VH-VL binders against Putative bifunctional riboflavin kinase/FMN adenylyltransferase (ribF). Designs and how they scored, part 6

Target 1, 179 residues: Putative bifunctional riboflavin kinase/FMN adenylyltransferase (ribF), of Geobacillus thermodenitrificans (a4it50)
Amino acid sequence: MKVHEANQGLTLPGSVVAIGAFDGVHQGHQAVLRQAVERSRQLGVESVAYTIDPPPRCRFQGSRMLTTLQEKLDRFAVLGLNHAVVAHFDERYAARRVDAFIRELTALNPREVIVGQDFRFGRNREGDVALLRRHFPVRIVQTVCCADGQRISSTRIRELIERGEWEQSTVLLGWPLSS

## First folded at step 4 (VH-VL; framework fv_iratumumab)

Design j58 (from i8 with light chain W96L)
Fold by ESMFold2-Fast, scan of step 4:
Structure j58 (fold): chain C 179 residues (1-179), chain A 117 residues (1-117), chain B 107 residues (1-107)
Amino acid sequence: as target 1 above (179 residues)
Amino acid sequence: QVQLQQWGAGLLKPSETLSLTCAVYGGSISSYYWSWIRQPPGKGLEWIGYIYYSGSTNYNPSLKSRVTISVDTSKNQFSLKLNSVTAADTAVYYCARDWGEYAFDIWGQGSLVTVSS
Amino acid sequence: DIQMTQSPTSLSASVGDRVTITCRASQGISSWLTWYQQKPEKAPKSLIYAASSLQSGVPSRFSGSGSGTDFTLTISSLQPEDFATYYCQQYYDYPLTFGQGTRLEIK
């Protein structure tokens, strides 16, 4: 797996791009990332994980990160991604126009963009899946639920960790907790 | 083909508010940024600000305290208000579509605003 | 603010001439520069975007080049309808800024 900074400008002749914060790379994220790997194999192009780091909630709300950036990248590699593009989330990145994000993705020449159903981008979260579909073929991956029917999310996993529910958090995460 | 038509303002006195409207024809106002640019007689171009169809704005710091741009998606139009005008605000005002690598690819016809006592 | 400086401020040329106009940014703007043509009492018309991409419907005699801080607009064989004022504009950072203009006049 090759790792790139978003501001360094990665250009590819074709790709399948999965986009998200991917904090913890939990089972829900794995569904998105595994679909990117599978679709890239089917289309004969390279797979890309486009990740925002630190996650916006951790940057502005002070929430605990479930993984360091390096641990996140290691998990992408285990899942079979060819490339990781790291977008460093700060005040300036949060204020970017939706067309700036679309321009950045265009350089990757996506044959397909894979996102979770709640995906948003750009200033004030003005970019949505409908706008993204104007520019790229988009596949939405449905929310993954655990055996009791509840949604798997980084927020829920953080809450379980804060309450000392280590066994349940490890099950939802799908990896050993980082030391 | 998309076209922009603008109207409003004309002759103003110092301290009044300038008001211009730009209507989008042949396409949707949605999912684009829309800008206002002005040009004093015989001089160059100055960017005033933009609005995204959802209402998010950004203004030139030189005008920020006096300028408001708004959008009405139901009428497929957007507007400019500039408060407390002076003779320095005399200019032709243009609306324009604003997107990505294209910058300003479609412009309105322009509206001359003259500020004189 | 990023300052855009054009040179020359004005030039005189004859039909059939090769004309070059330059634009300099006070800091690096990558390729985020557009060239506009403006005729008297008319709105500007986009000619070149992203420093070198020809806008749809614009004659092939117009071309743009450059990146970073130095940019050039070239008209390979000047036509009567090309006498106008030309502006460069950066859209790398806010506020968006324009050059002061280059007035192209009949020799």
Scores: ipSAE 0.231, ipTM 0.700, lowest interface PAE 4.2, mean pLDDT 86

Design j59 (from i8 with light chain T34A)
Fold by ESMFold2-Fast, scan of step 4:
Structure j59 (fold): chain C 179 residues (1-179), chain A 117 residues (1-117), chain B 107 residues (1-107)
Amino acid sequence: as target 1 above (179 residues)
Amino acid sequence: QVQLQQWGAGLLKPSETLSLTCAVYGGSISSYYWSWIRQPPGKGLEWIGYIYYSGSTNYNPSLKSRVTISVDTSKNQFSLKLNSVTAADTAVYYCARDWGEYAFDIWGQGSLVTVSS
Amino acid sequence: DIQMTQSPTSLSASVGDRVTITCRASQGISSWLAWYQQKPEKAPKSLIYAASSLQSGVPSRFSGSGSGTDFTLTISSLQPEDFATYYCQQYYDYPWTFGQGTRLEIK
């Protein structure tokens, strides 16, 4: 797996790009990332995880990160991603125009972009899946639920960890809990 | 083919408000950013600010306290207002389409604004 | 702000010459640099975007290269209509900033 910083000018002749914060790379994130890997193999192009780090909630609200950046990258590699593009999230990144994001994706020549249904980007969350779909073929990954029918999310996993519910958090995360 | 046409400004007195309008022809104002750039006589180019068709703006910090850019999607046009003008604001003002990898790919014809007593 | 510096500030050349204009950014801007041509009393015309991509309708004698901080605009065989001022512009980070311009004069 090759690691790149956003805005370094990574250009690919074709790709399948999965986009998200991917904090913890939990079971829900794995569904998005696995679809990117599977589709890239079908199409004969490179798989890319485009990740935002630190997650916006952690940068602005001080929430706990479930993984360090390196742990997240290691998990992408285990899942079979060919490339990781890291977007360093700060006030400046949050103020970026929607077209700056689309510009970065265009350089990757996506044959398909894979996102969660609630994906937003750009200043004031002006960019949504509908805008992204105007520029690229987009696949939306269905909400992932655990065996009890509850949605899997980084927020829920943080809450379980805060309450000392380690076994449940490990099941939803799908990896050994990081210190 | 998309074209930009500007109007509004000419001769102003110090302290007045500069007002320019740019109309988009041959294409939609929607889903693009639109910028204003100026050029004082014999000098280079200075970016003033942009507006997204949704109304979101960003202004050059050097002008932020005096600048307002607005958009009217129903008329397919956007406008610049610059308050409290001085002789230093004498320039040719340009509107331009502003997008992604292309930067400023389409420019208006320019409007000369002269500020003098 | 990111400062853009062009070199030279003015240049005299003959028809048929290979002309090179450089632009340096005070910080890394990846490939997010555009080149514009401005003829007297006219609006600037886009020549090159993303450092090296030729704008539609621009003659192939124009080319751009570079990444990071150092960029070059080349005119492989100067024509009389190429007399103009050339500007570089970074669009990596706000505010957008331009170089001071290079004035190209026919000898």
Scores: ipSAE 0.401, ipTM 0.741, lowest interface PAE 2.4, mean pLDDT 87

Design j7 (from i8 with heavy chain S31G)
Fold by ESMFold2-Fast, scan of step 4:
Structure j7 (fold): chain C 179 residues (1-179), chain A 117 residues (1-117), chain B 107 residues (1-107)
Amino acid sequence: as target 1 above (179 residues)
Amino acid sequence: QVQLQQWGAGLLKPSETLSLTCAVYGGSISGYYWSWIRQPPGKGLEWIGYIYYSGSTNYNPSLKSRVTISVDTSKNQFSLKLNSVTAADTAVYYCARDWGEYAFDIWGQGSLVTVSS
Amino acid sequence: DIQMTQSPTSLSASVGDRVTITCRASQGISSWLTWYQQKPEKAPKSLIYAASSLQSGVPSRFSGSGSGTDFTLTISSLQPEDFATYYCQQYYDYPWTFGQGTRLEIK
C-alpha cells in the first residue's frame, strides 16, 4: 500500500475509490473497503481509500478518535487497499468548493466511487451523492448491522468504550482495541 | 451551446452603485459556479467573486466590503452589485462560468463601466 | 494571495515561428492553471485547462506543460490569428489570480 497526501495530487489510470473518515475502520467501514478492493480486482484497476483525518467530529467537537492515523493506515493495508489518500481535515478543507473535491477525485480516474448513504462534501456540505453521480459511477454501501439489527457506527462504538463494554466494542470494531 | 449575455449601467459617478446582470442561455444555471471578472483599460484581469447556484458566495478580499453577487435560478441569471464606486472601478466587467479543472470556460461579451465625475 | 508572474511581458515573432510563454506561481498549484487568449475588445478565450489539456475547438499547435510552480504555453507554428495577449490563471486557491499578461506582437 502506498500512502499519499490529498494535496500532493495522486493521478491514476483507473481506480475504485472508497471515501470516508473511517474512524476505527469498524465492521461497517470494512464492508465499504472490502467492496472497493473486490470491485477493483474485477475491473483490473487500483483500489484507493480516500480518508479524511482527523474525522470532522474529532477535529471540531473533541470526540475521541478510535484509531490513530497510522493504525487506520495499517488496517487499510490489511484489507488489501493499493493506495491510501489522506485528506487533512481542518477549517480550510471544510471550506473547499464541491468542484475542488470532484477535481481531486477526477485525477484518480474512478471507474467507481463507493460511499455511505449520508456522504456529504464541500463547503456547507453542499455536495451530495446525487452530485457525485453526475461525474462518476457511484455505489452506495448499505448500512451494516450487528446481530441485534442495530447500525454499526463510530458513535456507538465510542459509547460502548465509554461504558467499559470492551468485548462488544471489539466485536463491532473487528480489531483489538488500540492503546 | 451555452452562452452568457450581460447588461447593466455603463456610466457612473463616484459613490454610486454598479449593477450588472448576466443571463445564461442554452443551458441551466444549476450545478455550476458563476463568476465576475474585471479588466481596467489596458491592464490585466482581476477576479471579483463567484456564486454557486444555491446562493453561496465567495469574494476577492480586495472587494469584499463593497461587492454582492446574487443568483435568480427562476430567471437563469446572476448579478453583480459594487457599492461606492470610484474611478479605480472603471473597467470592462465580464461574467463567466466557473467549474472545476476548466476554470472559466465560457464568458459574457463584457460591459464597459466608466466612473467619472 | 498566489502571485502569478508571466515572462516575457511582450514578445515579437513572425508567422511560422515557435513561441514559448512562461508563467510562474509563487507557491505550488499542482496542475490547476488555465491559459487564455484575448484579442482587442473581446472577452478572453480559454485555450488550455489543467495546465496541459487542450480546450475544445482550439488548434493543436497550442500546447501547455508544467506542474507545481512553473508552466509553459507553446505555439508550435505561429499563425496570423495568434497575435494576441495571453494570460495564465491559477485555480488552486482563492482568490483566483491571473498573470500580468504576455502581448504577442508581429515582428
Scores: ipSAE 0.201, ipTM 0.670, lowest interface PAE 3.9, mean pLDDT 86

Design j8 (from i8 with heavy chain Y32H)
Fold by ESMFold2-Fast, scan of step 4:
Structure j8 (fold): chain C 179 residues (1-179), chain A 117 residues (1-117), chain B 107 residues (1-107)
Amino acid sequence: as target 1 above (179 residues)
Amino acid sequence: QVQLQQWGAGLLKPSETLSLTCAVYGGSISSHYWSWIRQPPGKGLEWIGYIYYSGSTNYNPSLKSRVTISVDTSKNQFSLKLNSVTAADTAVYYCARDWGEYAFDIWGQGSLVTVSS
Amino acid sequence: DIQMTQSPTSLSASVGDRVTITCRASQGISSWLTWYQQKPEKAPKSLIYAASSLQSGVPSRFSGSGSGTDFTLTISSLQPEDFATYYCQQYYDYPWTFGQGTRLEIK
């Protein structure tokens, strides 16, 4: 897996791009990332995880991060991604227009862009899946739920960790314990 | 192809409010950002601000306290209001389409606004 | 603000001449630079976007080059309709700013 900074201008002749903050790379994120890997194999192009770091919630709301950037990249590699593009989330990035983000993705020549159903981008969250579809073929990955029917999310996992529910948080993350 | 037509304001007195409207023909206002640019007689171009169809705006800091840009998606129009005008606001005002690598690719015809007593 | 400086501020040329106009940004702007042509009493017309891409309908005698801080607009064989004022604009960072203009006059 090759790692790139978003500002370096990675250009590819074709790709499948999964986009998200991917904090924790929990089971919900894994569904998005695995689909990107599998579809890239089917199309004969390279797979890309486009990730935002730190996650916007952690930058502006002071929430705990579930993984360091390096841990996140290691998990992308385990899942079989060919490339990771890391976008540094700061005040300038948060203020970028939707067209700036679309231009950045265009350089990757996506054959398909894979996102979660609630995906938003650009200043004031004004970019949505419908706008992405004007520019790229987009596949929406449906919400992943745990065995008891509840949505798996980074927020829920942080709440479990804060309450000391380590067994449940580990199950939702889906990664082996390492020390 | 997309065209912009603008109208409003001509002669104003100091302290009045400048009001201009720009109509989008041949395309949807919801597909791009839309900007206002001005040019004082014999001088260069100054960007005023932009609006997206959702109402999201960004203004040049030099004008921010006096500028409001608004959008009416039902009429495919967007508008500029500039409060408390002075002689320094005398200029030709342009509306323009605003998107990504293209910057301003389509411009309105321009509206001359003169501020004098 | 990013300051855009054009050189020269004016120049005189003859039909058939090769004309070069330069634009310098006070900081790096990648390729986020557009060139406009403005004739008297008319709105500016987009000529070149993304520093080097020719706008649809613009004659091939116009070309742009450069990246970072130094940019050039070239007219390979000047025609009578090319006498106008030319502006560069950066759209890398807000507020968006223009050069002061280069006035191209008949020799």
Scores: ipSAE 0.217, ipTM 0.701, lowest interface PAE 4.2, mean pLDDT 86

Design j9 (from i8 with heavy chain I29F S31G)
Fold by ESMFold2-Fast, scan of step 4:
Parts: C-alpha cells; sequence; structure tokens
Structure j9 (fold): chain C 179 residues (1-179), chain A 117 residues (1-117), chain B 107 residues (1-107)
C-alpha cells in the first residue's frame, strides 16, 4: 500500500475510491473498504482509501479518536487497499469549496466512488451524494448492523468505550483496542 | 450554450450603493459558484467575491466590509451590492461562472459603473 | 496574497510570428492557472485552464505550459485577431489574483 498526502497530487489512470473518516476502521467501514477492493479487482484498476484525519467530529467536538492515523493506515493495508490518500482536516480544509474536493477526486480518474448514504463534503457540508453523482459513478454502501439490529458507528463505539464496555466495543471494531 | 446577461446602475455619486444583477441562461444555475470581477479603466482584473447557488459566499478581504452577493434561485440570478462607493470603485464589473479546474469559463458582457462627484 | 507577475507588459509582433508570454507566481500554485484573452471593450475570454488545457473553441495555435511558479502562454503563428491583452490568473488560494496583463500590439 502506498500512502499519499491529499495535496501531493496523486493521479491514476483509473481507480475505485472509498471515502470517509474511517475512525477505528470498524466493521461498517470494513464493508465499504472491502467493496472498494473487490470492485477494483473486477474493473482492473487501483483501489484507494481517501481518508480525512483527524475525523471532523474529533477535531471540532472533542470526541476521542478510535485509532491513530498509523493504526488506520495499517488496517487499510490489511484489507488490501492499493493506495491511501490522507486529507488533513483543519479549519482550512473544512472551508474548502465542493469543487476543490471534486477536482482532487477527478485526478484519481474514479471508475466508481464508494460512500455511505449520508456522506457530505465541502464548506458547510454543501456537497452531497447527489452532487458527487453529477461527476462520478457512485455506489452507496448499505448500513452494517450488529447482531442486535443496531447500526455500527464510531459514535456508538466511543460510547461503549466511555462506559467501560470493552467486549462489545471490540466486537463492533473487529480489531483489538489500541488506546 | 450557457450565457450570462447583466444589468444595473451606471452612474453613482460617492457614498451611494452599487447594485448589479446577473442572470444565467441556457444551462444549470444549480451546483455552481458564481463570481464578480471588476476592472478599473486602463487597469487589470480584481476578483470581488463568489456565491454558491445555495447562498454561501466568500469575499476578497480588500472589499469584504462593503460587499454583499446574493442569489435568487427561482430566477437563476445573482446580484452584487457594494456600499459606500468612491471614485476608486469606477470600473467595468463582470459576472462569471466559477468552477473547479476551469476557473472563470463563462463571463457576462460587463457593466460600466462610474462614480463621480 | 499570491502575486502574479507577467512579462513583458507589452510586446509588438507581426502576423505569423511565434509569441511567448510568461507569468510568475510569488509562491507555488501547482497547475491552477488560467489564461484569458481580452479585446477592447469586451469581457475576457478563457483560453487555457489548468495551465495547459485548451478551452473548447480556442484555436490550436494557443498553448500553455508550466507548473509551480513559472508559466508560459504561446501563440505558434500569430493571426490578426490575436492582438489583445492577455491575463494569467491563479485559483490555488484566496483571494483569486490576476497578473497585470500583457498587451500584444501589431508591429
Amino acid sequence: as target 1 above (179 residues)
Amino acid sequence: QVQLQQWGAGLLKPSETLSLTCAVYGGSFSGYYWSWIRQPPGKGLEWIGYIYYSGSTNYNPSLKSRVTISVDTSKNQFSLKLNSVTAADTAVYYCARDWGEYAFDIWGQGSLVTVSS
Amino acid sequence: DIQMTQSPTSLSASVGDRVTITCRASQGISSWLTWYQQKPEKAPKSLIYAASSLQSGVPSRFSGSGSGTDFTLTISSLQPEDFATYYCQQYYDYPWTFGQGTRLEIK
């Protein structure tokens, strides 16, 4: 797996790009990332995890990160991603126009972009899946639920950790807890 | 083919408010940024600000205290207001489509605004 | 702000000449530079975007090159309709800024 900074101008002749914060790379994220790897193999192109770090919630709301950046990258590599593109989330990045993000993705020549249903980007969360579909073929990954029928999310996992529910949090993450 | 048509005030006195409107024809207004640029007589181009079709704005810091850009999505229009004008605001004002790798790919015809005392 | 400097400020040329105009940014702007042509009393017209991509409908005698801080616009065989003022613009960082212009005049 090759790791790139978003501002280094990675260009590819074709790709499948999964986009998200991927905090913890929990089982829900793994479904998205595995679909990107599988789809890239079917299309004969490179797989890319485009990740925002730190996660926006952790930057502005003070939430605990479930993984360090390096742990997140190691987990992408285990899942079989060819490339990781890291976008440093700060006030400047949060203020970027939606077209700046689309321009960045265009350099990767996506054959398909894989996101969650509620994906947002750009200043004031003005970019949505509908806008992304104007520029790229987009696949929306179905929400992954645990055995009790509840959605798996980084927020839920943080709440379990804060309550000392280590066994449950480990099950939803699918990895040993790192901190 | 997308076209921009603009209209508004031509002659102003110092302290008045400049008001210009730009209408978009022949293409989508939604999903684009829309900018204003000006050019004083015999000088170069100065970017004033942009508006996203949903209403989000960004202004050149040199003009920010006096500028307001607004949209009317029902009419596919966006407008510029510049308060407290002086002779230094005399210029041709242009509206333009503003997007990604293209920057300003489509421009309005321009509106000459003269501020005289 | 990123300062854009064009060279020369004016030049005289004859029909058929190869003309080169340069633009320098005060800091790295990758390839986020657009070239415009402006004729008297007309709005600017986009010629080249992303430093080297030819805008639709623009004659192939126009070309752009460069990245980082140094950029060039070339007209391979000047035509009568090419006498105009040319501007470069960076759209790497706010505020968007333009060069001072290069006036291309008939010799």
Scores: ipSAE 0.421, ipTM 0.775, lowest interface PAE 2.5, mean pLDDT 88

